VH-VL binders against Probable molybdopterin adenylyltransferase (moaB). Designs and how they scored, part 9

Target 1, 163 residues: Probable molybdopterin adenylyltransferase (moaB), of Methanocaldococcus jannaschii (q57631)
Amino acid sequence: MHKRIKNIKYAVVTVSDSRYNDLIKGKEVDDKSGKLLKKELNAKVYTIIPDNKNMIKGIVEHIVEFFDVDCIVFTGGTGIAERDVTVEALKEIIEKELDGFKIIFQKLSYEEVGFSAMLSRAMAGIYKGKIIYALPGSVNACRTALKIIKEETGHILGHLREG

## First folded at step 18 (VH-VL)

Design y4 (from w3 with heavy chain D57E)
Fold by ESMFold2, fold request of step 21:
Structure y4 (fold): chain C 163 residues (1-163), chain A 122 residues (1-122), chain B 108 residues (1-108)
Amino acid sequence: as target 1 above (163 residues)
Amino acid sequence: QVQLVQSGAEVKKPGASVKVSCKASGYKFTYYYMEWAKQAPGQGLEWIGEINPESGETRYNQKFQGRVTMTRDTSISTAYMELSRLRSDDTAVYYCARYKDFGDYEGWFDPWGQGTLVTVSS
Amino acid sequence: QIVLTQSPGTLSLSPGERATLSCRASEDVRSYYLHWYQQKPGQAPRLWIYGASNRATGIPDRFSGSGSGTDFTLTISRLEPEDFATYYCQQYGSSPLTFGQGTKLEIK
C-alpha cells in the first residue's frame, strides 16, 4: 500500500459574512483566496458561507456525507475577533488536531511578517477519515498554506488510511 | 526594494486611447494583483480595476466597463492599463498599486506607482 | 456600493496639537478591510494604517487608528510639520472597493 495518496479530491469553503452578503445580493463577489484555492487544488466543491459556527459544522457534515472528497479547506474567519469562529467551530468536531501544520504555517508566516504572525491563525485536523484545513482569508496566507498542503496532504492521507 | 515605475505623462485628444505601463520590481510579480486608480485634478481616489498577473484575469469598476483593458507581460514584470474613447473628464493622474493582504486583513495598496498624468485636451 | 464619508473636509491645526480624522461607512465594514493612506501634494498615496489600527512599516507611533462597524478614526497625538497632508480611508468590505473623499490636514 502506497504511503502517498494521489489524485486528492478537495472541497473549498470560504467563510465570510461580507462575501456571503455580496453573493446573496447578486453582486460580483471578490473571493481572491477561495478562487486561488479552488484553482490550485482543482476543487470538486466550492462554496461561500457566513461566519456562523452551525453553518461551518453543518457544511462539514454535508460535504462528508454527500461528496466524494478527501480534504476540506476553509479560508476565512480564523482571526481572534468575536466574529471569527472557524477554528472554534472546527475544534468542536475534529477528532485529532495536526499540530505540525499550525507550527509550520506560523514559522513561515513569522519569516514573512515577524510578530504580526500572532494574529494569523491556521489549523488542521482529522474528521471521519478526512483532513480539514482552516486558513486565514488572505491570498498571502493561502499561498503559504498551499506549499504545505500540496506537499504533505497525500502523505498524511496515506498514513491515515493505513491505520 | 519594492518599486512600481509608471510610464510618462501623456497628452491625448478626445476619442483617442492611452496605454499606461507599470513596471514592478523587488517582489514576485505574479503573486499579487495589480490595482489601478484614478485621481482627477483636485479630487479624491477612484478604483478603476485590477488584474491577476498570474492568470491575466481582470475585474473592472462598472464605471469604466467597456472602456478599460488591463493586461500584463510577466516576462518583464509589467502591467498595462489602456483607456479608450477618451473624454475631458478622463484628465487625471493614473496610479498602479500592488494589492496586499495578510492573515485575515485584506485589500490595501502598497506600494503605489509614482502616477501618470493623462491630459485630454481639444 | 459602500460610501465612505470623511470629516471634516479640512482640518486646520498647529504643530503639537491632537488631530482626529473621521471615516464613516454607509454599511458595516469589518476592521480587517478598512485602511488609511496619506498623500502629500504631487506625490502618490502611501499606506499609513491597515486593518483600521495597524500602522504600516515605518509609520510613527503618534498615529493610531481605531473603530469598527461604520465609524473609524485616525488620531495623531502630537502633530509634526510633516504630518500635514491629505488622508484617505478605503474599504474592501464590499465590491467595488471605495475611498473616502479625503480630509486635508493643514497648518492653521
Scores: ipSAE 0.836, ipTM 0.929, lowest interface PAE 0.8, mean pLDDT 93
Fold by ESMFold2, look of step 20:
Structure y4 (fold): chain C 163 residues (1-163), chain A 122 residues (1-122), chain B 108 residues (1-108)
Amino acid sequence: as target 1 above (163 residues)
Amino acid sequence: QVQLVQSGAEVKKPGASVKVSCKASGYKFTYYYMEWAKQAPGQGLEWIGEINPESGETRYNQKFQGRVTMTRDTSISTAYMELSRLRSDDTAVYYCARYKDFGDYEGWFDPWGQGTLVTVSS
Amino acid sequence: QIVLTQSPGTLSLSPGERATLSCRASEDVRSYYLHWYQQKPGQAPRLWIYGASNRATGIPDRFSGSGSGTDFTLTISRLEPEDFATYYCQQYGSSPLTFGQGTKLEIK
């Protein structure tokens, strides 16, 4: 009788103009972070989209409507450059932000790399009963985030579905 | 301290194979892709390929596809690159290097091994 | 694949002078994926700058990197004797990853 959802169903979305361009040109795509997330989360959905707000918001709506997943994990496009729009796009649709995720992620990043963690951004939020995570594009950042995601996602879903 | 130590120089005849080792220390071997690069005498650097030490999955530069095989032994934190059907233009220094990334920055090499000279003479 | 063209091929300068090394990509490369290495004869390359502008640990602040799109620059504000070496740029923006052909920075 515990508040933990098991067998969580994930979608993984890589946000990268670079990887998307390789994909549409029929080239070999080197998506190390997306492959790591897909494998570690046994993702039911995996796709690559460009650094575009409307594509990010659109893929969330499409996944929520047409796929049986509990959680969507984005990797890439979380930096501070003009082209980095993942966090901004998701903030336009997130119903409640999970600030604790950002704080814990930054703490773990700081312990590894010190002040360089300033430019490593992550977020999580709730949208239509689903959890959405946005992670940096590196394998390093995704390994850090996976520690948190694997430990807490089922617990958060349990609380979400009670109310 | 993070370190990559490669096997010693090799002299080979055309048509033979060579296997270069790269022993890692000072970090979690399975957490970082291992990269391999070629530098012919007096020339620049050319990427050969990489291996994920955790899974054993590899990616090769198309130029080397069919002649290169990368493997690893996680019990001794060692990566290997084997190049077959050697020819004179394979004479080069071969480097291993650890793949690194952080945040949204990706794809640099740090550190590099000391290099292994492979000489193909007929 | 993305071709990185470095210029000049050889740069002959004296200690104390300013050096400017160029790296041009055949197509757009995000600065996140553009890196620089220093190599001295008989030695392995060493990471110098990552992400176009971030100095690796221990690299003196007389080295700076800049650029975006297709044009990237490594600048040495005041050359020291130990700075004379070959410098390579490298991209990770499109598979396969590639290196520039190098700029040899030599004493005049």
Scores: ipSAE 0.833, ipTM 0.927, lowest interface PAE 0.8, mean pLDDT 93
Fold by OpenDDE, look of step 18:
Structure y4 (fold): chain C 163 residues (1-163), chain A 122 residues (1-122), chain B 108 residues (1-108)
Amino acid sequence: as target 1 above (163 residues)
Amino acid sequence: QVQLVQSGAEVKKPGASVKVSCKASGYKFTYYYMEWAKQAPGQGLEWIGEINPESGETRYNQKFQGRVTMTRDTSISTAYMELSRLRSDDTAVYYCARYKDFGDYEGWFDPWGQGTLVTVSS
Amino acid sequence: QIVLTQSPGTLSLSPGERATLSCRASEDVRSYYLHWYQQKPGQAPRLWIYGASNRATGIPDRFSGSGSGTDFTLTISRLEPEDFATYYCQQYGSSPLTFGQGTKLEIK
């Protein structure tokens, strides 16, 4: 087996019109999921952006270009509403999708909330040697995903760098 | 069964402090924010603030900032709300409630505690 | 802050009738962040609808929620005696979290 990469460097990006609007208005921003991910992953980069495909793709390019991170974790914008475009945006740039992640995540979500798990989406993929995750906005969803991310991200990175 | 049980009614004088407790059971206490709301007699609901039971981080309604302190004891799954410098308009039923979210849905309360009546009178 | 205005303040109806409760927001609120509660006298509020249109567990199908933008509605297709209570809408699309002033549904 490939060696597990340790000391993984993370970036966390919250995708939320509501939280972004509060941010630009100078209001107090309550980003529970983003805060959780930032803390749990000890993220080097943390930011909030609106539900905009170009901004989602742009922030990926920016982070990849200017920051030394191994993994970018998005939270929010994964529903089925018109403004939920996180998954669609990332699919436009992802070079190789990790199908297993959404399958496993959906299974775990189903075990927790039943068929309603279909109302939110998640995905993972590779872009320019980086791992990108897209998670739902809920804290619980992020907690569930963190189990997978913490356990397997280092392993995936090992494969990427040795393969 | 998820349940929030609050402390009993309080009668206080103006200028005093009151500390209401909320004991949680039936779920992992540290995984859910605890919210607090105020309901004056015959009036609607007002958000007071919240606490992250895991970290102890709090966020308060600006209206109550400087007078309210929220804490928790994780060992007994209990959240506390203390309101100081009490005045007559603080007379109300105070509720604790569990913060809930799902998928991209966010920010509702379920369940609620039974409420604690705080009466401020000279 | 976002102000939620509920109408009417009081709604007097009889069992079997249809009830329509309105919640209007001062700003756009995404449906994901608009919720409804029921409260009876002497009791704590209880979650009724979350995300504008999702019934909470155990809520009868005669209750429905709808709306988007600034206009949201709670509808009871056929009133039962136990449905008479005060209903509150609540938003968390913008800080701080706010409640509507409530609509009291009473028996005519």
Scores: ipSAE 0.888, ipTM 0.946, lowest interface PAE 0.5, mean pLDDT 96
Fold by OpenDDE, fold request of step 21:
Structure y4 (fold): chain C 163 residues (1-163), chain A 122 residues (1-122), chain B 108 residues (1-108)
Amino acid sequence: as target 1 above (163 residues)
Amino acid sequence: QVQLVQSGAEVKKPGASVKVSCKASGYKFTYYYMEWAKQAPGQGLEWIGEINPESGETRYNQKFQGRVTMTRDTSISTAYMELSRLRSDDTAVYYCARYKDFGDYEGWFDPWGQGTLVTVSS
Amino acid sequence: QIVLTQSPGTLSLSPGERATLSCRASEDVRSYYLHWYQQKPGQAPRLWIYGASNRATGIPDRFSGSGSGTDFTLTISRLEPEDFATYYCQQYGSSPLTFGQGTKLEIK
């Protein structure tokens, strides 16, 4: 067995047109899921961006370039609407997808809400040795995902670092 | 069954304070934000604010800022809303409600408490 | 803040008729953040539609929600006596959270 990495360093990015609009308007921003993830993961980096592919990919590059993090967790923009592009954006850069995550997550989601779980998506993958997660925008979804993230991220990192 | 049970009706004089309680049951109290809404007689609904029962963090409608205080007692799964410096236009039914979300859908209330009538009269 | 304007203020119809309730937002609201509630006199509001078009648990299929951008609609295909109530729309797309003024659906 590969060694589990401890003291994982996280970045959290909320993807939301609505929240970003509030942000740039100088309004109070209600980002429940982002705040939850930030707190639960003790994230070193936290930010909000709009539902834009280039900005999503850009923030990944920026975080990878300037911050020492092991994992980037996105929340939001995972639905089936036209503006939901988080998954699509990340798929353009991810080097290796961790299919198991979305399968497990979707299963857990299905157990909670039934077939409507299909309305939201999640994914995980590897990019430049970092683990990237894409989660739905809801607090509930993030709580579900956190169970997986907290348990398995260190294990995955161990595999990545040991080859 | 998930339910919210609020405290009974209150009659207050102008300038006084009122504290409404909302006891939650049937779910993990600390996992869901508790919302509060106001409904004046014959009027619509107005959002007052919310509290994160886990952290105690609150967010208030600016209209009520400075007069409203939301708290919680996690040991008894109870949220509280206190409104001070009461005036006649504070007469209303006050509701607590559980914040809900799913997937990318966010920000609805379910369920609601039964409401607490607060009457402010001289 | 986003203002939700519901129309009409009062809708008088008979059982069996089709009801169409409108909710217009002053700004774009994503469907994910637009919800409907039903309220009867002396009762608390009850979630009816979430995310513009999703019926809450136990809500009959004669109810449907639709819309996007600034225009949202709640439709009752065939009114039942128990459907007469006040309906509120609510948005969570921008702070602060706001409700429409409600449409009272009354029996003609």
Scores: ipSAE 0.911, ipTM 0.954, lowest interface PAE 0.5, mean pLDDT 96

Design y4 (from w3 with heavy chain D57E)
Fold by OpenDDE, look of step 20:
Formats: sequence, structure tokens, C-alpha cells
Structure y4 (fold): chain C 163 residues (1-163), chain A 122 residues (1-122), chain B 108 residues (1-108)
Amino acid sequence: as target 1 above (163 residues)
Amino acid sequence: QVQLVQSGAEVKKPGASVKVSCKASGYKFTYYYMEWAKQAPGQGLEWIGEINPESGETRYNQKFQGRVTMTRDTSISTAYMELSRLRSDDTAVYYCARYKDFGDYEGWFDPWGQGTLVTVSS
Amino acid sequence: QIVLTQSPGTLSLSPGERATLSCRASEDVRSYYLHWYQQKPGQAPRLWIYGASNRATGIPDRFSGSGSGTDFTLTISRLEPEDFATYYCQQYGSSPLTFGQGTKLEIK
């Protein structure tokens, strides 16, 4: 069994036009899922961006270049609407997808909400030695995902670093 | 079954304070934000604020800032809304409600408490 | 804040008729953040539609929600006696959370 990495450093990115608009207008921003992830993962980086593919890809590059983090967790923009582009954006840059994550997450979601679990998506992958997660915007979805992230991220990183 | 049961009707004098309770059952209390709304007689609904039962963090409508305090007791799955310096226009039915979301859908209330009538009169 | 304006204020119809309720937002609201509630006199509001077009559990299929941008609609295809109530729309696309003033659906 590969060594599990401890003391994982996280970045959290909320993808939301609505929350971003509130942010730039100087309004109070209510980002429940982002705040939860930030707290639960003790994230070193936390930011909000709009539903834009270039912004999503850009923030990944920015975080990878300027911050010492092991994992980037996105929340939001995973639905089936036209503005939901988080998954599509990340698929353009991910070097290796972790298919098991979306399968496990969707199964857990199905157990909770039934067939409607298909209305949201999730994914995970590797980019430049970093683990990237894309989660739905709901608090409960993030809680479900956190169970997986907290348990397995260190194991995945161990594999990545040992080759 | 998910239920929110609120405390009984209150009659208060101007300048007094009122504290309404909302007891939750049928779900994990700390996993859902608790919302509060005001409905004046014959009027619509107005958002008062919310509390994260896990952390105790609160967010209030600016209209009620300085007069409202939301708290919770996790040991009995109960949320509280206290309104101080009461005035006649505070007369209303006050509701607690569970914050809900799903996937990328966010920000609806389900279920609601039965409401608590607060009457402010001289 | 985003202002939700519902129309008409009062809608008088008979059982069996079609009802169309409008909710207009002062700014664009994504469908994910627009919801509807039903309220009867002396009762608490009850979730009716979430995300603009999704019926809540137990809501009859004669109810439907639609819309995008600033214009949203709740439609009742064939009114039943129990459908006469006040309906509220609500948004959480921008802080603070806001409600429409409501449409009272009354029996003619």
C-alpha cells in the first residue's frame, strides 16, 4: 500500500455568476458551499469566479503557479444548463481523469436523492501533479464529497509522488 | 418526518423583547441552515436572517440589524430568534424554515414551522 | 436587492379554468434560484416549485413552472378547489433573499 500524504494543502474555488456578481458589487456574499469546503479542508486559498471556462482554467493555472497547494476543489457550475461549464472547462486541462470519483459520488448521491442525482455532475482528475475536484454547488453535495476527499486524497497524492 | 415546531403566540409591549423558538426533528439539525421570515398581517413574506446551527454563524437582513439575534441549542435541536426594542410594526407571524439545496439548485425553504404570532401593542 | 413583482395581485377564476401567475425580477435570476410557495389562510407557506420548473414532492402535475431571465410563470392547467390560495415567488440569485408580494388566487 502506498504511503498516504498527511497535512494536505487545499484550494477552494466557487464557480457562480450570482455570487461573483454580489462580490464585485460589494454586497455580502452568501457562499455556503464554498465556506463549508474552506472550513472543512482548512483551505489556504479561497476565491469566487464566474461561470466562465477561461476563468476556470485560468484560476487553475494561477493557483498552480503561485500557491503551494496539493489539491484544488471547485464547487458550482456542474448542472446541465448552458452556463454550467465547470466540468467542460476542467476536462480541457485535466491530464488524467479519476473516473472512480464521479462514479462513487453519483452512487452516493443516488442513494440520497434518487434518479434526480443525474441533474448534477462531479469529476476529479490530475493536473501537473495536483488533484482537482469539481463538485455541485449544494452544501449537501459538498458534504457527501468531503467524505471521499478527506479519506482518499492523501492516498492519491501518495501514488502521484511515488510514481 | 421532518418537522419544525415553533413556540406559542406572544403579546408584548413596545420596547420589550421577544424570543421565538423553533424545534427541529426528523433530520440532522446541524447540517441545514435555519431561516427566519416575517409576515405582517395581510402582507407578504420578508427574510429576517439565518443561522448555521453547526457553527452558530449568523447572517441578518440589514433591516433587522442591531435588533435581531439568532441562536441555537444543538443538544435539543432548537433554533431561537430574538427581536428587541419591539414596535407596533413588528406585529407579525414569524416563521422558521429549513434551508434547502440540491445539485446546483439553491436557496429554498422546506419545511416551514407553523409560525408564531407576535403582537406588539400598548 | 432584487425585487420580485408578481402579477396579477388577485386572480379570480373558477374550478376547471387555467391559471397563469407571473413573477418578474428586477434583474436576471438563474432558474436554479427561483422558487414558488403556496400559502392558505392561517397556514405556513409550503414549497411548491423549486428551481423555476421542478415540482416539490406531492405536488400535482397540473402545476408547472417555467421561465428564465427576469420572467417566470406558474401555471395551473385545470384549477381544483384546493388550489385557491396565495402564491409567492422567491429568489436567491443575489443577496439578500427576497420574496414577491404574492398573487391571491380566489374563486370567482
Scores: ipSAE 0.889, ipTM 0.947, lowest interface PAE 0.5, mean pLDDT 96
Fold by ESMFold2, fold request of step 21:
Structure y4 (fold): chain C 163 residues (1-163), chain A 122 residues (1-122), chain B 108 residues (1-108)
Amino acid sequence: as target 1 above (163 residues)
Amino acid sequence: QVQLVQSGAEVKKPGASVKVSCKASGYKFTYYYMEWAKQAPGQGLEWIGEINPESGETRYNQKFQGRVTMTRDTSISTAYMELSRLRSDDTAVYYCARYKDFGDYEGWFDPWGQGTLVTVSS
Amino acid sequence: QIVLTQSPGTLSLSPGERATLSCRASEDVRSYYLHWYQQKPGQAPRLWIYGASNRATGIPDRFSGSGSGTDFTLTISRLEPEDFATYYCQQYGSSPLTFGQGTKLEIK
């Protein structure tokens, strides 16, 4: 069986025009989901970017090239509105989608809130040996996803790194 | 059933302090920020601040900075808001409320506590 | 800080009539972050609509919310006696979060 990787190194990226605008205006930024992910994953990298496809793709390339992380976790911009581009941007670059993550995330969401789970979208994929997760911007969604991420990320990385 | 139950009404003199409690039940207390709001008689609602019950981290509306302290006791699922150096315009109903979000939607309050009337009289 | 201006301040109507309550933001607020509450005298506010258009649990379908950008509306298609209350909008789009000053919906 594949080894389960330990001591996983994470980057966390919050995608939000609203939070980014507060940040560039020098205002106090209220990024509850990003702070939760940063703390729970002991993230090595944490940043906030706007809802922009080129920024999302660009931050992935930058992190992969210049930082020692195994996994990038996005929070925000996963809705179905025109401004929500995180999933769409990541689908342009991921090499393999991890459909199992999406299915399990939705199952856990359904068990918590029933049909309202339709309001919560997530995805995971592989890019250059790294795992990329895209989560909704809510603390609720991030807590649900953390159950999966903390349990399975090391296993997935093991599959990626051993032939 | 999710409930927030606040401490009873208080009457204080100017310059004193008041500490309002908010006991949560029916949910995982540490999973949700606790919010506090003020409603002066016949007036609208004003956000005071919040506490993350897990970490104890707080954020305060700048208007209240320096006079408000929010704390919690996770062993009894209770949040506290203390307002010091009370003045007559602090007379209001003070509410605790649970922060809620889901999916792409963020930042509403549900439920609210029943409110605590604080009267500051000379 | 985003200012939410509700209009009218007071709306006097009879049961059976249609009510339209407006909330205008001083800056763009995504609908995800715009919420409505109902409050009756002597009671705590109650969540009514979240994310501009989603009714909270147990809220009748005669209530609908709409809007985007800076303009948001709460509509009650046919007023019932229990609908007379004060309604507040609230935004979470920029720190600090703020409430509108309220619209008092009162019986004629």
Scores: ipSAE 0.843, ipTM 0.930, lowest interface PAE 0.8, mean pLDDT 93

